# Ledger of designs, part 29: VHH binders against Uncharacterized isomerase mll1393

Target 1, 302 residues: Uncharacterized isomerase mll1393, of Mesorhizobium japonicum (q98kn6)
Amino acid sequence: MQTRNYLLYDVFTTERLAGNPLAVVLDCKGLDTIAMQAIAREFNLSETVFVLPPDNPKHKNRIRIFTPDYEMPFAGHPTVGSAIALAELAGESGAGIFVLEENIGPVRCAVSRHDGAAFAEFDLAKLPEPLQLEADPQAIGAALGLAPHEIGFENHRVAFWSAGVPYVTIPVANLEAAGRIRLDNQAWSELAPRKSEWAFASPYVYCRETVNHESAFHVRMIVPGTPSYEDPATGSAAAAFAGAIMHFDAPTDGISQLWIEQGLEMGRPSRIRLELTVQGGKLASARIGGHAVKVADGKLFI
Short names: E, the ipSAE of ESMFold2; O, the ipSAE of OpenDDE; V2, 0.75 times the mean of E and O plus 0.25 times the DockQ between their complexes.

## First folded at step 19 (VHH; framework vhh_8h63_2)

Design aa1 (from u6 with R102K; at its last look DockQ between E and O 0.80; V2 from the best seeds 0.65)
Fold by OpenDDE, look of step 19:
Structure aa1 (fold): chain B 302 residues (1-302), chain A 121 residues (1-121)
Amino acid sequence: as target 1 above (302 residues)
Amino acid sequence: ELQLVESGGGLVQAGGSLTVSCAASGFTFSRYAMGWSRQAPGKERELVAGISSGGSTYYADTVKGRFTISRDNAKNTLYLQMNSLKPEDTAMYYCARDDYGKYDYPKFDYWGQGTQVTVSG
């Protein structure tokens, strides 16, 4: 047994007890996969990050991301949270760029402070692509408990997008409609496209009406299952959603930043910043970013 | 109403073969990943094999090379061909449906009544 420090962060928020919770275990050299998995199960958070020395000395660190059940090659809030945590540990108060090594590969991260709050963002490894949706959009809405007239706003329609992880993007009329959503697992499973051989794609519901005037979109992401659950903030979905935005809103050339509010209905308010670089009417690059705040620190005796 | 009805269990000698079947109803069978789990007395239920809607298969290490999972979507039927059976394979075998596609690996939320497979040494 040895002592290791750990940190708890809430990611995609500036408020403690909001956003996505994240455990960051430091100095994990010497831990094997079995131990990491067991520790992740102990924390019982959506993800636990284990920090290691980088393989490339030019990079900042290697991070391994675990759910309570398995290791992930990449995840948004673990990346953002880890970047901020590591920058703070290093005493970096200014804007900095460094690389985190993940199973998916090197991830370029930029850390800065805005109004005293730590902010991190990373480049999308993959730009969003449209996928074929075979299901009836009205039926998709019905599976969420929505009437036909509540699906869509302006020219936005139900679609299927992937930036690595596919999501069914579902525009809804307003906040009231978004707030009434209840996922019928059975109905959804009969309609939803697959995101993998073993899993259905999740619904990503959005509307133009927002609680916060600074937010461009209000969103909800629900993972089907027994039980189903709602995610406070979903970076991968935001990445996919960039495709929908490009398609339906057709932003002009240049750089645009959009804040996405999420997790309000489920009681963990979050905000994701989606940055789009548009050139020639096409998405040239995109970034996902957000804040994170330390909520706890401690020692792990394992 | 969702139903999974297993059949084909029985007593077989070690080294023998047996095929169990599962008749599914109450849902669109072809859209779901299906699988087999088993539970021996005093032991926890364990995943034996899974098959995705696309036909990808998964096997527990203990049965790899010996068991074959397959499906007939036209018949809404799931199969498990068990060869080279061992006494350790003795268990109640349950047909199972995936957990509404929540996971990227075989995970089940619904089981049938099970069919008993007994392998004598």
Scores: ipSAE 0.530, ipTM 0.808, lowest interface PAE 0.8, mean pLDDT 95
Fold by ESMFold2, look of step 19:
Formats: sequence, C-alpha cells, structure tokens
Structure aa1 (fold): chain B 302 residues (1-302), chain A 121 residues (1-121)
Amino acid sequence: as target 1 above (302 residues)
Amino acid sequence: ELQLVESGGGLVQAGGSLTVSCAASGFTFSRYAMGWSRQAPGKERELVAGISSGGSTYYADTVKGRFTISRDNAKNTLYLQMNSLKPEDTAMYYCARDDYGKYDYPKFDYWGQGTQVTVSG
C-alpha cells in the first residue's frame, strides 16, 4: 500500500466554498503520467496539481497540472493555489518569492499573507497580443442571445487576445446583459476562431458595471459544449484580457491593480487581481494573483 | 438534426484490409474534429483515431501504422482505412464528432449507430 497526501484549496477567494477548487497532491515523485491523469479524473475538479521535486535545485518545486482529461502546460488558479499551499506547508518562513517549474517554463511566484488569508501572484510569462478576429460582432452577440446594442460599452469592442491561451473578449453593456447570456453552441461553432487545431476559443464576456464595489470589471467565461461549462475564475483569460484593457482603456504609466470579479452567476464568487505595469504607454509587465483558502486535506490510498 | 451514418463494415480475414466511411449531416462538417471509436463485446468503447478540422491526426497505439484516418470536407465524409487486420480489431466502429470544439485534444462525444467489423482468424 502507498499513501499520498493531498490538499484541497479554493482559489481566488478568501471564503471557503467559493472560488475555483484545486486539489494539490503532494510528494509525487515516482508517479507516471497515466497515474496522474487517473488521479485527476478521480478528483474530477477543474484541475489537480501534482507536486514534484524541482529539476533545478534553486527552484521551489516542479508542478504538473491536469484536468480530468488531459495535462495542461500552465493554468492560473493552479499556480496561485499551489504557491499558497506550498508556502503554508512551510509555515511563515515559506512565504516570499520562489519559482515553480511548470511545463510552460519557470514561474516566479510571490506569496504574502493578509489577516485571515494568503495571497499569491505571478508574472505573466507572455504578455497579451492581439489576434485577428474574422467574426462579425453582431453575430457574436446573437450567439450569446444579446441584441447588437448590448454588445460594447464606451470604446470597448469585441476582440481576440492571447497571453498563451486565446479568448474572444466580448464587452457587454451592463450586469443585466451579462446575466442573460446563453451560449448557442451551434451558432458559436460557425463563427468562433480556434484556440488550437482541436478546440474553439471560448467567449470571455465582460462589463464595467460590477456587483462588488472594489471590482473594476465583471466577467464570465463559458466553455462551449453540451452542456456548456462556466468557469468560476479563469486566470489565463484575465491575462488575455489585460491586452483588451491596455488597448481600450490605455491606462497611464505606472502600476495599477485591478480586481476582476467572476463566477457570480454560476454560484462560486471569485476575484482575480490583475496588476499592470505601464511604461511609455505600453504594457511592460503584468501579474495575475489572488487569495486561496484551505478547505480540506486527506490521503490517497494508491 | 446531427447525423453520423457509418458504412463499409463486414467480415474480413486476418491480415486483410477494409475501409469504413461516415456520412455526416446537420452541421458544418469542416468546422469539427472527427474520429473513430470502437467497442468490442464486453469491453469499453475506445478511441481509435482522430482528425482535427485542420487535418492533424491521432492514432491509438494499438492501430498506429495499420490504420489511416482521413476526411473529405467537400463530401462531408470521414474515412478509416484499416490494414493488416487482426482478430482483436473485431468491434463495432463508431463515427464520432467533437462536442462543439470543447476539448483541446482528441475527444468525441457524439456517435453514430456504428458499423460492425469482424476479423476471422
């Protein structure tokens, strides 16, 4: 019999039973890819993280990130949740700055503590870039069940951005419009750009009106399918969205921090912090961050 | 209505070859990843081969080098050429379509009724 410890965290939240859940499996040296995939399937969460010794001794750990169906090269909430979980296992001396090795490459993480909650953030490995969108914005609105006048606000327009994983960023008029979206899979399949040879890019809907006073934007991210899946908090989409913010809002030079609320409609309120460093009117660097809280721990008998 | 209609199955001697095809309708064929799955009696359905909308292919290890998946977007038709057939290839073969581009890897959630391939040996 072999036992491996695991932790369960809710990420992008200060409250248990909100945010995006993450399983963190500890001490995974000796597990092969098939075993990791089977364990991720067993947890059946958005992602499960497997903690491994680092390849470079100067780094904190290597982590591998799996959905129930496949391995990802990088994902936002697994990185934030892992950084916080590993720091908390090390006690107060484990807080600070360290590197997690991910399939995309080394990721520098900063962990800090706030009263009652831990916070982690990491630098984007790739800044957002615009992609060409062939689809008509009116057709995109119809695929979401919205009228043409409900698409857009201020100078914000539908766009296609990637900081690794591309998303169709779709401004909508207000919270009422955002709350009414319903993805028409067939309509979306006719107009969506691809994120890969196998998959369509997902819609990332946003508006300036927010439920939480401190938030800069209210967002929703929906993965097409039957049924469609709404993600509670999507770090890679927030990274792509930084491009839209830079393009349309053109924030002035300096460092700004924006809270993005997500997951409210699907019942797991989440908050992602986006930090933008602007120099000479251009994005010099960006960070994705958030809180996470431990929900449970246990042992796998495998 | 989405329809996937397989044909071309039958009885084949071990070592022989067979082509199965799938006629697709009710969706824009060229926009979707397509695949072939099979299910032998008493076994779970398994993915045999996949082809993306752009033509990238996937093959299960058990058929790699023996099977070839292809598509004709002008005719809305998917093909599986099966060579060097073995008795363990005996199964119902299902044409499959992805779930509206949900997965970033070969996985399929819509199936036809299947065509039986039986390899004597």
Scores: ipSAE 0.679, ipTM 0.874, lowest interface PAE 1.0, mean pLDDT 92
ESMFold2 (binder alone), look of step 19: mean pLDDT 81; pTM 0.818

Design aa2 (from u6 with S53T; at its last look DockQ between E and O 0.77; V2 from the best seeds 0.64)
Fold by OpenDDE, look of step 19:
Structure aa2 (fold): chain B 302 residues (1-302), chain A 121 residues (1-121)
Amino acid sequence: as target 1 above (302 residues)
Amino acid sequence: ELQLVESGGGLVQAGGSLTVSCAASGFTFSRYAMGWSRQAPGKERELVAGISTGGSTYYADTVKGRFTISRDNAKNTLYLQMNSLKPEDTAMYYCARDDYGRYDYPKFDYWGQGTQVTVSG
């Protein structure tokens, strides 16, 4: 039995008991995959991060990300949360840039303080690309319990985008429509595109109307299945959504920062910052960022 | 109504072979990952094999190399070819549909009534 410290963070929020919960297990040298998986299952959070020494000494750390069921090559809030956690552990109070090694590869992270709150952002490894959507947009709306006139706003239409993980981006008329959605899993499974041979793509619902005036979009991401569940904040979806924004809003050249509010309906308010660098009318680069706050620390006796 | 109807079970000698089938109805078969689970008396139901919509397969370690899962989307039918059967393979075999649809591996929560496979030692 060895004692290891762990941290609990809420990510994409400045408020405890909001955002995405994250467990960060420190000093995980000596743990094998089986042990990590078992520990992740014990925490039973969407993701648990295991911190290791970096393979490259110029990098900050290696992190391995586990769901209760399997290891992930990458995830947004684990990256953001880990970056902030590690920066805080190091006593870094100013802005810093470092690399986290993940299964997907090295991820460049920037940690800073904004209005006293810790903030981290990372560069998208892959820019969003459009995918072919075969399903009828109205049928897609119906699967969420929406009428045809509630689908779309301005020139925004149902689309399919991927920045590594594909999402069906579904514009809706307003907050009322967004708040009323209920995923019919059977209907969804009959018409939705897939993100893999084993899994359906998730709906990413968004509207221009927001609860917070500082937010550019209000969004909901529902994970299909029986039962379906909602994600408080979805970095990978925000990355894909950058494609939709570029396509429909066509932002001018320069750097644009958009805050995306998520998780409000489900009771875990979150905010993701999407930064777009546009050059020549094209997305040159993008970043996902957010806040994180420590909510607990403890020891594992494993 | 969603239905999974298994058939083909029976008594077989150790070392023998058996093929079980599952007729699916009430849903678009080709859009779902399918699989087989089994439950022996006094034991928990366990995953045996899975097949994705694209034809990728997954096998439990206990059956890998001996069992083959396949599907015919035109016939809405799932198959499990079982070779080199062992007494330990004795169980009720259930056809299963992946209703989760959220994982990159098979995970089932809907099953048929099952077909009994008994392997004599």
Scores: ipSAE 0.469, ipTM 0.774, lowest interface PAE 1.0, mean pLDDT 95
Fold by ESMFold2, look of step 19:
Structure aa2 (fold): chain B 302 residues (1-302), chain A 121 residues (1-121)
Amino acid sequence: as target 1 above (302 residues)
Amino acid sequence: ELQLVESGGGLVQAGGSLTVSCAASGFTFSRYAMGWSRQAPGKERELVAGISTGGSTYYADTVKGRFTISRDNAKNTLYLQMNSLKPEDTAMYYCARDDYGRYDYPKFDYWGQGTQVTVSG
């Protein structure tokens, strides 16, 4: 029998029992892929991270990221949560800039202290690009249980964006409309664009009205299925959404930092920070970031 | 009313061939990934083959090179051509559909009643 320490963090939150939960398994040298997959299935969280020594000794660590069903090459909240967890394990000198090796390649992370909670961010590897949307916006609204007048606000319209994983970005009139959405799986399956040959793109619903004064947008992201799953905080969707923000809001040149609130309706309030660097009216770079807090630790007997 | 109705199973000699098919109704067939799974007595159900909406295919290592999955969207029909059959292929074969495009890989959560394939040797 072996024991391995693990940490539980809530990511994209300064408060425990909110945000997107992440398991971080330490001391993973010698653990094979089948075992990692089985452990991820045991945790049954959106993702579980396995910390390994780096291949390049100048890097902080290598991490592998698993859903309960398969290994991912990279994911947003696992990167943020891992960066914070590893920095906190290193103590006072652990904050700063370092590299985590992920299956997609090295990821540069920056960890800092913000009023007692650690914050981490990373650069987007791919900037958002628009995709062609064939679906009728009114039909999309109906699939969410909304009337035509509840779709859109200001100059914002339904669109399809990707910074790696594509999402249907759906502006809705206000918080009341966002709170009433109910995904009709059958209706969505008839009109949704695909994110791949195997899967439909998920709806990413947003509005300008927010619960928290400091937020720029209120969002919800629902994965179709039986049952549907609402994600507390979706980094890849925030990355895609940066494209919609650039297109519809056209922020002025310079650096803008925006907080996006998510997960409030499903009971895990979360905040993702999106940093946009605009040059010549175009997005030059972007960062995804947020806080994370340790919730628990323990030992696995495996 | 979603229905997946398998047919074409039966008793076949080792080394022989058999085609099983699945008639699908109650949903827009062309918009879903489809697949075949099988379950032998006392064994876990295993994914045998999958076909995406765009025609990309997946095969389990145990059947690769011997089985061919195909679909006819005009007839709402899924096929599995099984060649060079072995006694180990004996199982109940289930037609399967994805869960409203939830998964970005071959995974299926809706099943038919199955058709028995028995390979004697």
Scores: ipSAE 0.711, ipTM 0.889, lowest interface PAE 0.9, mean pLDDT 92
ESMFold2 (binder alone), look of step 19: mean pLDDT 83; pTM 0.839

Design aa3 (from u6 with A33S; at its last look DockQ between E and O 0.73; V2 from the best seeds 0.60)
Fold by OpenDDE, look of step 19:
Structure aa3 (fold): chain B 302 residues (1-302), chain A 121 residues (1-121)
Amino acid sequence: as target 1 above (302 residues)
Amino acid sequence: ELQLVESGGGLVQAGGSLTVSCAASGFTFSRYSMGWSRQAPGKERELVAGISSGGSTYYADTVKGRFTISRDNAKNTLYLQMNSLKPEDTAMYYCARDDYGRYDYPKFDYWGQGTQVTVSG
C-alpha cells in the first residue's frame, strides 16, 4: 500500500460545485493501467487524471486521463484542470506556459490569473473540419423535441463538425427552445451519425440568446444513451463548434474571444472561452480555456 | 417494441462447441452495435463479445480466440460461435444492444431473456 495525494477540481467555473468535476491523482509513478482504471472507477467522475513525470524534461508533466470505463487520449477539462492544479502546486502565481504530455501528444498550456481566478487554455491540436450529415435536420430537431421552426437562427443550420471528436451542431431559436430539449435516444440513434465504430455523435445544441450577457452562445451537450446524460462543459465540442462559427458567422481577421455558457439547465453552470485566430478569412488557430477551482484534497491508500 | 430473443443454448461437454443466436426486432438492427453478455450463478453479468455496426469486433480476454461474434443484418440476427467450451463458460447468455455510444468499445443494454449454456466437464 502506498499513499498518494489527490485533488478535486471543478473545471470551467469559478464556483465550487459547478462546472466539470475532476480528480487529479498526484505522483502516480508505479501505477499500472489496471490500477489507474480501478481508481478512476472508484472516484466515479467523468474523468480522473493521473499525473506522472514527463518523458521530456522540458515538459511539465505527463498526464493520463481515465473515465470510469476507459482511458482517453485527450479531454478538455482534464487538461485545463490539470494545468491549473499543477501550476498552483508549483506556487506559480503569474502567467506561465508549459507542455502537458498526453496520449494524443504534447499539449501546450497557458496558465494565468484573471480577476483573481486561475485560468488555463490550450491550443487545439486539430482545427475543426466539416463532416457530411446524412440525417434530415428536421428529424434531428424532432429527436430533441423541437419543432421545425425552432431549428436554426439567422443563417445557422444543423451541421456536423469535428476537431477530433465530431458533434452534430444544432442551432436553436432561443433559450426557451434550448431549455426544452429532451433527447429521444431511440430517435437519435436511428438517424445520428457516428463518431466511432461504437458510438453515435452527440448533439451540441446552441443559441445566440444567452443568460449571461458576456456569453456569446448558450449551449447544451447531451451524450446519447439509456439513459442519456448532459455534460456541464465540453471542450471538444467547443473546438468543433469553432468550425460552425467560422462557417456561419465568418468573423473578421484577428483574434476573437467568445465565451460559451453551458450546463445551466442541468445545474452545473460552466463557461468555456473559445479563442479564434482568423487570418485571410480562415481559422489559423484556436484555443480552449476556462477557470478551475479546487474543491477538495485528500489521500489515496492504494 | 424492442425485442431481443436468444436461442441455441443447451448442454455441451467441455471442449465442445455451441452457437447461440439472437433475433432482434423493433429497431434498425444494422445501425446498432450488438453483443453478448453472460451471467453465471452468484456472479455479476459480464461482457463477452461485441460487434459494431461496421463489423468491428471486441472480445473479453476470457473468450478471445475461442468465441466468434457475427451478425446478419438481412436477418436481423446476431450470432455467437463458442468453441473449446469450458465449465467456466456455464452461464445465461444474453443478447444486448449498445446504446450508450461513448467510446470505441461496447457498452450494452436492452438484454433479452437469455439462453442457458451449460458446459459439463
Scores: ipSAE 0.415, ipTM 0.756, lowest interface PAE 1.2, mean pLDDT 94
Fold by ESMFold2, look of step 19:
Structure aa3 (fold): chain B 302 residues (1-302), chain A 121 residues (1-121)
Amino acid sequence: as target 1 above (302 residues)
Amino acid sequence: ELQLVESGGGLVQAGGSLTVSCAASGFTFSRYSMGWSRQAPGKERELVAGISSGGSTYYADTVKGRFTISRDNAKNTLYLQMNSLKPEDTAMYYCARDDYGRYDYPKFDYWGQGTQVTVSG
């Protein structure tokens, strides 16, 4: 009989039952890909992580990341949650730097204490780049159920950005507008650029008005479909959004740290920290980070 | 609204060839990935082939090398060329469309009424 211990963490939150949930399955040497995929389907969370010994002894661990349907090369909240979970299991002080091996490559993670709770961050492997958007911004707004005057604020305009996974970044006037969006799948399908050969890019809606005073932006990310799915916290979208921030806000040279709130409307409040290092008016590097909190643990009989 | 109408099915002898077609309407065909599934009597429906909006293809192992999926965006038509047919290929063949570009892999949630392909002997 094979058994595996697992942990459940809520990521991008200090509060249990908020944030983006993550299952972390421990001690997975000898577990094949078919089994990992089946276990991820069983958990039916956005992602499940499988922890393996590292290939390079200098590294902390190898991890594999699965949605219920397929394996991903990398994902933001699984990386943050895994880093914190592994650091806590090791009995570390929480202040440390280590490498997680992911299918995309080695990912340098820093785990520390921030505001009295465990915090992890990792460097973006790819900085955001602008992509061409053919769609009319007014039509994009209509696909979200918003009037033209509700799209945009200040100098921010609809754009298309990628730091690996592309997103349509859509500024909206305020929290009231953000709260009213309803994705019209058919309308979106007529307008959306593609994120891949098989899928449309998702809308990433944002505004300057925030619920939490310490947040820089309020955001929502909705995956088209029947029914559509709203993600509680989307690290890859925050990475792409760094491009829009650099383009429209043009932060001063130096290091800026911005909290992005997400998931409030769907009922899992989350916060992602985006760190931007700006040199000569350009983004030199960036980090995605956040807190995570343990919710449960248990054993799989597999 | 969405319509997927298959045609071209029929009776064919083993080793033969057949092309099935799907006429699509009610959506902008060129923007979606499309596919073919089949269901034999007493069996579960299975995905046999998929084609992305940009022309990338997927084939199940059981048909790879024998079946070719293609699309004509000007005619809103999906095709499946089936060569070297076997009795095991006997099934109702369903045209399929993706769920508004939701999945980043070949997966389809909208189906037509199907066209019967029967391979004898």
Scores: ipSAE 0.708, ipTM 0.879, lowest interface PAE 0.8, mean pLDDT 92
ESMFold2 (binder alone), look of step 19: mean pLDDT 84; pTM 0.848

Design aa4 (from u6 with Y103H; at its last look DockQ between E and O 0.79; V2 from the best seeds 0.67)
Fold by ESMFold2, look of step 19:
Structure aa4 (fold): chain B 302 residues (1-302), chain A 121 residues (1-121)
Amino acid sequence: as target 1 above (302 residues)
Amino acid sequence: ELQLVESGGGLVQAGGSLTVSCAASGFTFSRYAMGWSRQAPGKERELVAGISSGGSTYYADTVKGRFTISRDNAKNTLYLQMNSLKPEDTAMYYCARDDYGRHDYPKFDYWGQGTQVTVSG
């Protein structure tokens, strides 16, 4: 019989039983892809990470990231959660800066303590770019069950952005409007732009009003389907949203840090930090970061 | 109402050819990925072929090179051209649609009633 240890972390949170859950399977040398996919299906979380020895001895580890259905080249909360988990396994000597090898390439991670809890961040490999949106913003609002006056605030308008994965960014008037959204799959399927040849882009709803005093924005991200799925914390969407922030808020040159709250309505409060470095009125670089906390550990008999 | 109606099945000799088709209604056909699955007696249903809204295709290894999936968006019709048929291809063939663009890979969650293909020989 063989066993493999795993860790369970909640990512983008300082509180257990919130955030976006992540399973981290340790010591995965010798597992093939079919076995990894089966284990990810067994956990049935958004993603499961498999920790492997690095190819380059200067790097910390290689990780592979699986949804229950397929392998991903990179994902935000798995990177943050893995970085923190591996640093904590190494004790105090594990804090600092190291590289995780992912299918997309090496990812430089910084692990530290922030607000009294473990925090990790990484640079965006691709900065957000605007995409053409042909859909009528009022029709988009109707697909969410909102009236025209509930779409938009200040100078913010519906837009389409990508920092790798594209999202329809949809400003809404306030928390009350955000709390009432209900995605109409049929209506969305008629107007949504594509994120790929196989799939539609998901709506990313945001407003300036927040539940937590320290948040800059309140957001919700819903994946169409039967049933629809609301994600607790979506790093790739926060990366795309940095484009909308740059476009509509036009932050001054320098470094600014923004907390984005997500997952409150679906019952897993989360927060993602965006760091924006602005030079000459343009985004020069950006980082995604957040906290993570250990929830459980155990053994797989496989 | 969403409907997927398969037709064109029948009895064919080994080595022969057959085209099955699927008439789709109740949704905007061109915006969805579509596919074909099959189920032989005593076997599990398996994905045979898929085609994205943009025309990219997927084929199972067992049919690659012999089967061709295509779509006619003007007629809301999906096709599967099956050549070099073998007795092992005998199955009920089901037309399939994706789940409102949810999956970023060939996966289909809505099925028709199927059309029987029987290969003798």
Scores: ipSAE 0.691, ipTM 0.874, lowest interface PAE 0.9, mean pLDDT 93
Fold by OpenDDE, look of step 19:
Structure aa4 (fold): chain B 302 residues (1-302), chain A 121 residues (1-121)
Amino acid sequence: as target 1 above (302 residues)
Amino acid sequence: ELQLVESGGGLVQAGGSLTVSCAASGFTFSRYAMGWSRQAPGKERELVAGISSGGSTYYADTVKGRFTISRDNAKNTLYLQMNSLKPEDTAMYYCARDDYGRHDYPKFDYWGQGTQVTVSG
C-alpha cells in the first residue's frame, strides 16, 4: 500500500459544490489500469484523473481519465480541471501554456487567472461538422415535452453537429421552455440519431435568453437512458455547438468569446467559455475553457 | 406495450446445435440494439451476444466462435445460432433490448420471459 494525494475540484465554476466534480489523483506511477479503474469506482464521480509523469519531458504530465466503468481517451472538464490543478500545484500564478498527454494525444492547455480565479482552456482537436438529421425536428421537440412553437428562435433550427461527439442541437424559445424539458426516453430512442454504433446522440438544448447577462446561451444536456441524467457542463457538446453558432449566427471575422451557462436547472450552475476564431467566414479554430475550484484534498491509502 | 417472446429452447446433446428466436413488438425493432443474455441456476445473468441496429455484433468470450447473433428487421425477429454447445451453456436464455443506447457496448434494460436451453453432457 502507498499513500497518494488526491484533489477534488469543481470544474467550469468558481463556486464550490457547483460545476462538474473531478477527482485528481497525484503521483500515480506504479498504478496499473485495474487499480486505476477500481479507484475511479471508489470515488464514483463522472471522471477521475490519474496524473503521471509525461512521456515527453517537454510536456507537463500524462493524465489518464477514468469513469467508474471505463477509461476515456479524452474529456473536457477533466482536462480543464487537471490543467488548473497542476498549475496550482506548481505554484504557477501567471499565464502559462503547457501540454497534457492524454490517450487521444497531446492536448495544449493554457492556464491563467481572471479576477483571482483560475482559468484553463484547450484547443479543439476537431472542428465541428454538420451531420445529417433524419428525424422530424418537431418530433424531436415533442420528445422533450415541447410544443412546436417552442422549438427554434430567430433562424436557429434543430440540427445535428459533431466535433468528435455528435449532439442534437435543439434551439428553444426561452428559459421557461428550457426549464420544462423532460426527456421521454422511449420517444427519443425512436427518433434520435446515433452518436455511435451502439448509442444514441444526446439532446443539447439551448436558448438565447439567459439567467446571467454575461452568458450568450443557456443550455441543457440530457443523457438518455434508464434513468436519464443531466450534465452540469458538457465541453464536447459546446464544441459541437460551435458549429451551430457558426451556421446560424455567422459571426464576423475575428475572435469571439461566448459564455455558455449550463446546469442551472439541475442545481450545479456551470459556465463554459467557447472561443471562436473566424477567418473568411469560416471557423479556423476554437477553444473550450472554464474555471475550476478546489473543493477538497486528501490522502488515498491504496 | 413492449414485448419480447423467446422460442426455440430445448434439450440438446453436447456438441449439438440449437437456434433460439425472439419475436419483438411494441417498438421500432430496427432502431434498437438487441441481444441475448443467459442465466444459469445460482449464477448471475450474463451477456451472451449483442447486435447493433447497424448489424455490428458483440460476443462474450465464452461463446465467441460458436454462437452467431442475427436479426431480421422485416420480421422483427432476433436469432441466436448456437453451435458446439457445451453443458456450461445450459441456462435460461433471454432476449433483450438495449438501454436506450446510452453505452457504446451492448447493455440491456428489457428482457423477455426467456427460453430454456439444456445441454446434456
Scores: ipSAE 0.565, ipTM 0.820, lowest interface PAE 0.9, mean pLDDT 95
ESMFold2 (binder alone), look of step 19: mean pLDDT 83; pTM 0.838

